VHH binders against Adducin-related protein C1289.14. Designs and how they scored, part 2

Target 1, 324 residues: Adducin-related protein C1289.14, of Schizosaccharomyces pombe (q7lky2)
Amino acid sequence: MLSKKFTPLSLKNAAKCINNSLRSTYAITGVNLTRGLATNSKVDPKTYAPKPEFSSIAVREMLRKSCLHEFTDEEVATRIELAAAYRLFGLEHWNENILNHLTAKVEEPDGTASFLINPYGLRYGEITASSLIKVDEDGNIKHPGVTGDVFGINRAGYVIHSAIHRARPDVKSIMHNHYPYAAGVSCVKHGFLELAQTSHQSGPVTYHDYHGIVVDKGEQKSLAEDIANKDILILRNHGIITAAESVGAAYYLMYQFLAATEIQTHASANALGDMNNLFIPNNKLVEKTFDVTREKHFSGAKYGIKELSAYMRLLDDLDSSYRT

## First folded at step 1 (VHH)

Design g1 (framework vhh_8ghr_2)
Fold by ESMFold2-Fast, scan of step 1:
Structure g1 (fold): chain B 324 residues (1-324), chain A 126 residues (1-126)
Amino acid sequence: as target 1 above (324 residues)
Amino acid sequence: EVQLVESGGGLVQPGGSLRLSCAASGFTFSSYYAIGWVRRAPGKGEELVARISGSGGSTSYADSVKGRFTISADISKNTAYLQMNSLRVEDTAVYYCARGYEYDSLWTPYHAFDYWGQGTLVTVSS
């Protein structure tokens, strides 16, 4: 349970109300804030962007196109789910600007694996199923989607995902961010604490020591070793990773773990920094709670499936363009 | 300055016993910290063999040493101990004392320790 001040959906709904009021005022007064004082022959204030290929006009033209007819039904479903996850991360402000990455593995007709990732330069709120770029394990573009010829991928960010996908064939989706509550937990020596029921439900964590940006093969091997068979990896002085069997599972795991880190921050403050003032359940109760949460009959579906489905309905009510 | 200093290593015969000590300075054993003993065998990887809470209330052991090794802590002396009984040739390793955190998962990952001693060599040979 993230606080409302850090919930982008709540803030976005408030902003929409404010923007509608301001838009009506400006329309009535005839004020056009996009108009420049003077236009030279080389700059059009209405269409200007630091690079023309990254302008609103150019990007909107790309995002109106669909390439989904080129893919299998299985890949189309995965693209729609991953695009939804990007939109939800954007609504929650879980991503750092245009950085961070969510990947999903797709099986090719020839039996090889490929991976879907965001184009480097799109806002998370702009992601569509067709905008996702398909890469091989090494980060070579196999299909640019509707964006890849202009934006490409963040290869440095993909390295973390590739290392884990290579080590963990059971993992279908990997999600990474630098969200402040989780990044804050990554900066404290005691790390993550199994405090509230939400913390127990997210499950066990592992840690990876800080060595700057992951660039070499030795660091990639260490990263894969450190995650082991767990679904959450805390990157010391950096952020977190979730890895799971589906997009819905990785998304909901991220939701629960970020909520757990926010709870830990507030609990630590309420304890006045004295860890002896915390009620910490014994490890048997923690493990029992985790096991129950992962049982199919607990919710009537696999972990994360109902949660992603519910919020895809919210996205459909707000803006269904992620399905394009 | 946080320091962990190991002592008590040496040469011992199979079936023999050794007691390792870990003297801590620069912090106090409390319910916030845990102390672990990690060993590295020649040409092999690291293994966490025993862990104790800084309060002395909870202990855990690797399956390879359960029933043979006992970890303990003297809070008043700020010192942790590893009593090693029924020693085997495969227990030959450099033993490191390391500080971790009480509230980590039951099995504290090797990389989760923030301060390490210099190590003490234990050789089990006839």
Scores: ipSAE 0.000, ipTM 0.092, lowest interface PAE 23.0, mean pLDDT 82

Design g2 (framework vhh_8ghr_2)
Fold by ESMFold2-Fast, scan of step 1:
Structure g2 (fold): chain B 324 residues (1-324), chain A 125 residues (1-125)
Amino acid sequence: as target 1 above (324 residues)
Amino acid sequence: EVQLVESGGGLVQPGGSLRLSCAASGFTFSDYSYIGWVRRAPGKGEELVARIYSSGGSTSYADSVKGRFTISADISKNTAYLQMNSLRVEDTAVYYCARDQYTLGYYPEFGMDYWGQGTLVTVSS
């Protein structure tokens, strides 16, 4: 799936245009207040950030640290996989700025469950295994990692993940975003269509009705009921959730489902919005394709494992710091 | 093996009520996303009347029946119901129970995996 079909203008080219405009304006007025202000201020342009603890130097210093020696081997493995998933979401631009959340469940030595989540304020491309914050089911921080004392978590976003983890003990990872193709499908009455083979392979979807930004206890209960035993939940007028037995499965399901929604958008446009112009396969063929795709002998590994492994190798080639 | 069996249809006067039942076998409601009621009347196309997430979750209704019809599911009995109140002559149709495993749009032909045999509801004199 090509997550990005349009390449925006480069920042370098945009900056050149802006600089030329500023030079023209300066020539007309003969005043350069920016240089006067810079001379009189105590701001260092090389290190300035809107808040010092969120500066590049502060964040890089934080991310150089490792706390992985404090965790079990299983938690270390889960942290590395989840950090990889965050990096891949960032590369694909699947997340909305610093928003959205990917969680993974870890089992503590005492038998209790804990959940890993991104620090609220890090770019997805900055996530490391040590940067992930460990929380309990209610969102209380159990371990801040190397970032949690500064950034904390987005509690509103975590509530959705917590509701599904409570309802689904089989689920290890939950991923959520507002990617425009999927969000677009969430806004149309007919919902998701089983058009292409990729659509069939992603599997059955469920829906949750839109109740605004407020996630109260009633909505948490209905979220859990609406997802039931399925792995994809479409949040009407909002976005999507994938829930699966492993980080790799939730990641690859997100990849396939986003591709399927992009295919639906293009197919609908090519049909000029007339569903009579679409070839929609029989539901029995859809079910057969899904079942075959989930059989372990089909790929030689559980769903998503080869796919996450392949793209962790890409990340290792680009920047292996997510492993720290 | 998968079967949906409807019951409860019949002749009723305008303003009357009927309860349709849909008994499911070959699957459990906790295993599948949605149960819906689709009707087909002479001279009209198919209309998705009501749907419910089978685990007792969210429900939705066609504008033509909102406030008059109520869909429900009994997980322990593996049975879905459509309570139809304030019936009108235009509600006359064959009512089908259907399961949707993959997607629920407003076009049942695209999302319904299995259908019952249908039950006739006649609203007249």
Scores: ipSAE 0.000, ipTM 0.128, lowest interface PAE 19.3, mean pLDDT 81

Design g3 (framework vhh_8ghr_2)
Fold by ESMFold2-Fast, scan of step 1:
Structure g3 (fold): chain B 324 residues (1-324), chain A 126 residues (1-126)
Amino acid sequence: as target 1 above (324 residues)
Amino acid sequence: EVQLVESGGGLVQPGGSLRLSCAASGFTISSSYYIGWVRRAPGKGEELVARIYPSGGYTSYADSVKGRFTISADISKNTAYLQMNSLRVEDTAVYYCARESHYWGFDTYSLYFDYWGQGTLVTVSS
């Protein structure tokens, strides 16, 4: 089930674009004269923001800058891939406003690990490779990028990512959201069902019980234990996490798993709320399907690489500024 | 100091070929920059004919040159190239190598070129 996602622009995005165009034209032709009658103002309507350092003018100035010459080629590549993933999450409306986080691990020349994360306050559609903040395992900023001195990071949100990165050295990227289909599955006692082929391809899931915001070391340890060696963690009454060996893998896993939860929602409705009306394949078929899709040579590339590459080309056609 | 230096322009007959080179200094082309070739004919606006993102392997072309021009990069030499085949009289222009910088405001995309070469003249005539 990739059809709903082969074009990342939603009908909501199309409607907003049309409405913005109509409003701008109407303002220029019909109501702009009324604006010209405004008295002396201490506020400039064209540049006003509730906090001046978060204005469009200030943010655009930051995002025009590049700091990528300061980093290794590996980190530059990782920053570009992660920025692409943020842009794709934004286009799909997978993120909750400015919340949620995507991280990627980079190896420093001294052999230590660092982690890339979004600035707390940027829209996902604004993320550039240079805008990403580099932090240590504890969330201390190692490099602010071009935005971090103003925005910083959401340290509370980072705690979930750092717990998994610390426990799972094999994991290079972690992605988290509260998308309604997956959040809905997280709220039902039976959880995720292995219904469609897409469900089987996304792979096995684990669960973490709801304890509110993860704030202490015991909760972090429990979170790390609950994900174990699996790549999908369902946070009950909350949302989901994907954890994988590359940005492309974590992105594509998120894509397939969100599709699987949407299929489950529709299948459950079509079953009239009765599980006896569902065709659920046996565990052997589920396992075989998963194994086949994870074979090193199955697609001619590692899992998620072709998919991220394809959608980076779409981003390049729409707006390549994420590469800055 | 960021600098782009073009070479390889000249006079060529219709149907002929030229290869333009763009040597970069003061930055690494494998870093997060598109390198583009922009041409300008006398009395006309600027046209972006080709661009490459060297580290990602991405290339794009204007419809007017697609299938005839090929952009490439040699990371070890910090140099970008434009291979121009099946040249036409209308390809006559000054060709500039430029480093793309991107700016985004109010959900609108703007393309700016941070640094430009001095340009190299390509003349297609018999």
Scores: ipSAE 0.000, ipTM 0.098, lowest interface PAE 21.5, mean pLDDT 80

Design g4 (framework vhh_8ghr_2)
Fold by ESMFold2-Fast, scan of step 1:
Structure g4 (fold): chain B 324 residues (1-324), chain A 126 residues (1-126)
Amino acid sequence: as target 1 above (324 residues)
Amino acid sequence: EVQLVESGGGLVQPGGSLRLSCAASGFTFSTYDYIGWVRRAPGKGEELVARISSSGGSTSYADSVKGRFTISADISKNTAYLQMNSLRVEDTAVYYCAAGTIDYRLFGESYTYDYWGQGTLVTVSS
């Protein structure tokens, strides 16, 4: 410990002397100048990436291209909305690094269904309408977009989305993440609590028990059964899924549900870990709030449409390249 | 006992049509990822000509048959079909029905055939 006999000025002068001594010794030996000499490699620091095909130059070249003229108006609209949702997830840090997936279903001219998904390895903030990869129900690439030949898809991640799309023809978009507040709720036995108005507006949830990484047909069937007719599925010890009739609805449901799980975390802390200290409204009030929130006449549009539209305007102000 | 039973094969002239059927017993199509039709001609390897997801929503075809063959499934009857139009001499082969799973890997996917039928012969000749 230092004694009280030292003054701030004395300590300041001593520190300067020490720094000057270390600097002098290092300069005399030249250790820093010789340590990093490359004798048999060529690296351009301004362009270097761990793999050239994943460099900023290569990726930016891909993302400047557009393939939207190859698609129907319905698919172009869906691609723009889904790209917007990826950008918004990126801005909110709702995705885990390059992981997680958002999908949207498109009806083909022949009446079959196709699904749009992010290229595996692209940052959410880089997603464009043309960057999205189109796959069939089994995950086979139908159209690589401008990125799919380099990046491909995360097939294991797509399995979860495929299972729900197969079971729920009413679902147009599925969104999944491991956001810590929702993941935290997924780790507690009592699960999600109908605490705040935002919680009630999110609506009812279902649960899927944890059996490790989803890889087999039996677990795909179980996922489909567990989500049933609900729009929110909590994956225990993992994360959450939202499933809805439009990209806007799935996006806004994710927004409200993540906010609700954050509120639950803070309310539980304020309750000192005792659920008896929480005000939990009765089921009739919860159901009334949910019903009102989903009534088209209440907002003048279907759930999520105004919200996605508002934040697409924000994206247009920040960087409209997601529309390409 | 688990089995797949093919029917509908036979002799047909070039340009003709045949419809193959595959009936499953001892299991349901919904337990597998896909149902497919694989053919083998003398002196050639096996070729996956068509497959359909167990939900019936997604189909895929080999380039050699695209636009001529159509795969379909009646999940409630546990039966899959292959409608073969504009048949060519080179379509002559034994056609096998198979049910299988998709093994998702980091670097792609692998198709496994868990159950095979006994095969049905399709001969295209004048």
Scores: ipSAE 0.000, ipTM 0.104, lowest interface PAE 20.8, mean pLDDT 80

Design g5 (framework vhh_8ghr_2)
Fold by ESMFold2-Fast, scan of step 1:
Structure g5 (fold): chain B 324 residues (1-324), chain A 126 residues (1-126)
Amino acid sequence: as target 1 above (324 residues)
Amino acid sequence: EVQLVESGGGLVQPGGSLRLSCAASGFTVSDSYYIGWVRRAPGKGEELVARIYSSGGDTSYADSVKGRFTISADISKNTAYLQMNSLRVEDTAVYYCARTYPELAYWSGTDYFDYWGQGTLVTVSS
């Protein structure tokens, strides 16, 4: 479901001239305020103020640039689709601030695989096709895009994606978030329940036990084993992952699964926390609904294609800059 | 609302030149779209001869016209052009100006160009 139209009012209220106030902050510990203000007439942006390269002016200048002429037509198409997915995650508030990551795999002309990921520091609403950073499976930057020399990637966040891409060559896109409804389901022993039709349509889930932030090679192997051949992995006490054959499929799967977890939360509340008050359909109906949802003749296209396309039209109406 | 209007077609001798124009309205040619020139001769399928993504600087050409045709865009006039040099009898076709998204141009050839002009006839004959 698309989030309501909303702008953070607190950010506009914070636009104040703080030059003298910032210098006087050092004087609050008992040094002379007059001397603090008089002698600290210049700011070293590297050691004192927010870095100039992270300013609105510098970031806007980066995002106006295009490097798409440097890539194959396949990579340009993938970059635009992935940038659209980032914008849609931002509109829905599915991402946790600048964290969580969406990746997509591209084949290089030499036959090797590369992966596209967001620069670490951009808002999801700022992502453009040219802003995406291209990395190898170990997280080494192959192409910085227009932003990578300043921002780089979140290597710890990429580790989860690389483990699954290595294990699942069929997977073109992986999407991860900590959205509260899904995170809530990840924290309860019974996990995900096949309640509503939307739940059945998202399909079967697997689980991975909580081990903190994933940096260990043994846990990477365990993640790969736990996802197996399924497209949804619930990370206990953490969040969720969707993995699919296209950006559109991974996006739409995330959309349906997040809706299903929200339905479960409301159904559980309406049941007063008593699972005996829930109607849970039998497994034959669940399997039938999943199978129908994945058949091309039912929707006229492969899973997720029409859905991403529809919302790319929304993005094009609102702000087409993600295509840059 | 979105409209593409071609002009500049006509009869020309082999070895001659023509410049086709495509005037756009309802969008800007510098927006993130490909503008393509697609031709169709009687009894032949559609051929994408040239495309431009002017905001990204991308141009491409069919092998049959490479080195002879040049696609360009004038942002101030909101117009795309196809400069056709060293014309051959086999270049005789109706030429269409069309708009599509970069991702669709990659996956679909000509199938998902979303807006087409009316076409302009180019006849190369003695």
Scores: ipSAE 0.000, ipTM 0.214, lowest interface PAE 17.9, mean pLDDT 81

Design g6 (framework vhh_8ghr_2)
Fold by ESMFold2-Fast, scan of step 1:
Structure g6 (fold): chain B 324 residues (1-324), chain A 126 residues (1-126)
Amino acid sequence: as target 1 above (324 residues)
Amino acid sequence: EVQLVESGGGLVQPGGSLRLSCAASGFTFSSGYAIGWVRRAPGKGEELVARISWSGGSTSYADSVKGRFTISADISKNTAYLQMNSLRVEDTAVYYCAAKLEYGDTYFYSHGYDYWGQGTLVTVSS
């Protein structure tokens, strides 16, 4: 479903599409960042330039570099796949400006686990395999990639991923966003409904109550408990998380679930806001569809592998720099 | 129009068993509803004792009844059950069947239920 709206736009209309995208990502997520700048600081926003290290020249020089020779073949493959996922989130407009975060777990040669995450401050369209920062379970940087000495990580976002990775050793990748259809479902009491086959294929969901932006240790424990053995967690008044055995699986769960929430929104509107007007299938059919999708995922491939591979070919056609 | 009707309450001796039934009309449990059993004893307030999620077959129980009570559902009869074993005097309460359009696999708190039955009295005494 990559950028399917207005794909054959003229150059004139491309600017309108960009402006509309910026409007959707402009919204401040519960924080007033413009409060009292003139009263708290003598910094003039009109004369404030980005730090030299955040300039286009500096960032482009960082992103031209590769550190992949320093890693195992498994980590290189994981970095390339995670970078692809970031690029695809950017193309789909699933990320909220520079916010949100995707992680992937890698096993070190000594048997310990490490986690890959985006540098905080880079656009999703700029992510490369070498740009990803490697951290331990506590968020301490183990390897800065080509960007980590400048950008660092979003620690608050990583805490959510760390809690789930710690609770679920089976999980290799976790993806989180505030996509409006899914965020909308997170804001309504009835939550997610198993309406369409697309919904059944994403599988069962769990919920976590809203506790604000910063996750403390008690909330980390409840996050881990709330996700339980499920692959999709709805964060009330916030967004969603997918957690799966591979980057490809987590990415495709995200795709399926976001599509399912869009279907629910349209079905609810067509039902005139009355849920008694919805056809909700028998739970036995829902369970069977889920099982068939996971266990017999067409042509014997592991769930998500073919899907991510197909979209990596699209990325290779558009801009293969994510592989650097 | 949604209606829940409880049955199976009554007087039982300590150590005995009862099976409560909750028959639903106006909706089907398989259409996305979670079913809970909530009890209210004089002076203790409301307690959610058991819940079943139809979608995942997940069940939850209050610590006070875990291992003694079993919640189940029969889709063909659109009826939920609470099998109560090893009953204690402390289990004496009015038991309510409650239904909620499901928004989670596990829901432990009673305050979120949308539809309620009229309640059935369970008395555990000699």
Scores: ipSAE 0.000, ipTM 0.104, lowest interface PAE 21.1, mean pLDDT 78

Design g7 (framework vhh_8ghr_2)
Fold by ESMFold2-Fast, scan of step 1:
Structure g7 (fold): chain B 324 residues (1-324), chain A 127 residues (1-127)
Amino acid sequence: as target 1 above (324 residues)
Amino acid sequence: EVQLVESGGGLVQPGGSLRLSCAASGFTFDYSYAIGWVRRAPGKGEELVARISGSGGYTSYADSVKGRFTISADISKNTAYLQMNSLRVEDTAVYYCARLGDSYETLFYRPDAFDIWGQGTLVTVSS
């Protein structure tokens, strides 16, 4: 079956993803820049070798350090969960290279909100709790973690997250990517179809029209208004966003919705592009399936909590460094 | 009997606070049902100021009240609350608790989306 991404967290798929996304070996001009313990930190722009501060030696030294003692227990827990989500995105190949961003809101002791985001330049497989950069609502760095002095943040990417966090105080985590199946759905006029049970479980979607890179407050306001009270926002000609009350919920919602968009692509191909060849359940059945999935007593925990926890155990077995 | 019962309205000074409660009976507060707070003042029409889903606690607010009002729910008590801070004279209205049916709720006020209404509680903000 050519739909193995449909079950991206299967053991066989997880092992394959780990081999692909956790491997950092590459060669430029015949030199393997990630294999040795050598201090090959010097660069030559003509050879396209990384700058000294972006070398494997420099990055690995940063990632061995911990700054978690500087934060509250609540922030430490959030940092560990968000780092786990980054690692799982990397394993699944949901991120576009070093792009895309996952954020989580933390409450400061003074009652203000701060936001955690990945350093711009780390692979998702390298993210640790201490590597995450803490920013204010305007994207100003409040704490660089162990990497922020070198990498900083992607401000253009953060703007999307900031707009939604401001509009939705209920939202604790926002996740964004350009995964091809979801991006493909974002490019078609009819949008997302409620086809399979996984589609129903991901819940309702909203859309935001394409205006290029979001740079001004008017575009940010429109983005926030378009998501409204929904947890999934499809960015036309771009990608998708999940927004939820916890890191686990946003992560699991991303898992289900990406699977749903892959199902739609295959179902549409099998239907030869003719919607009349699809079995599309009625809206009431779709809503009932969603409601059952979100009932706390159905699973014994809120949506996504058990799912993130299960895969944090997988990460702990494979490489627990994300907890640092 | 399916009911929504409101409490907590009254007279307050500008800048004051009030907490409205909405107790639901005869149904469970969950994703099939959301609670909204709709206010009505003469000459201003009806405005959905806040909405919360039962099980997820997902919230949304009208621009006029963002940062001042907070909606919350106690699922075990099947009760929704509206905490109103920094009250203004223009917040004077009758506040209705209303159930939104089996639907994916929005911030747009649609009268046909509400299937059960409370009795309303008057909030007067005056010096």
Scores: ipSAE 0.000, ipTM 0.110, lowest interface PAE 20.7, mean pLDDT 79

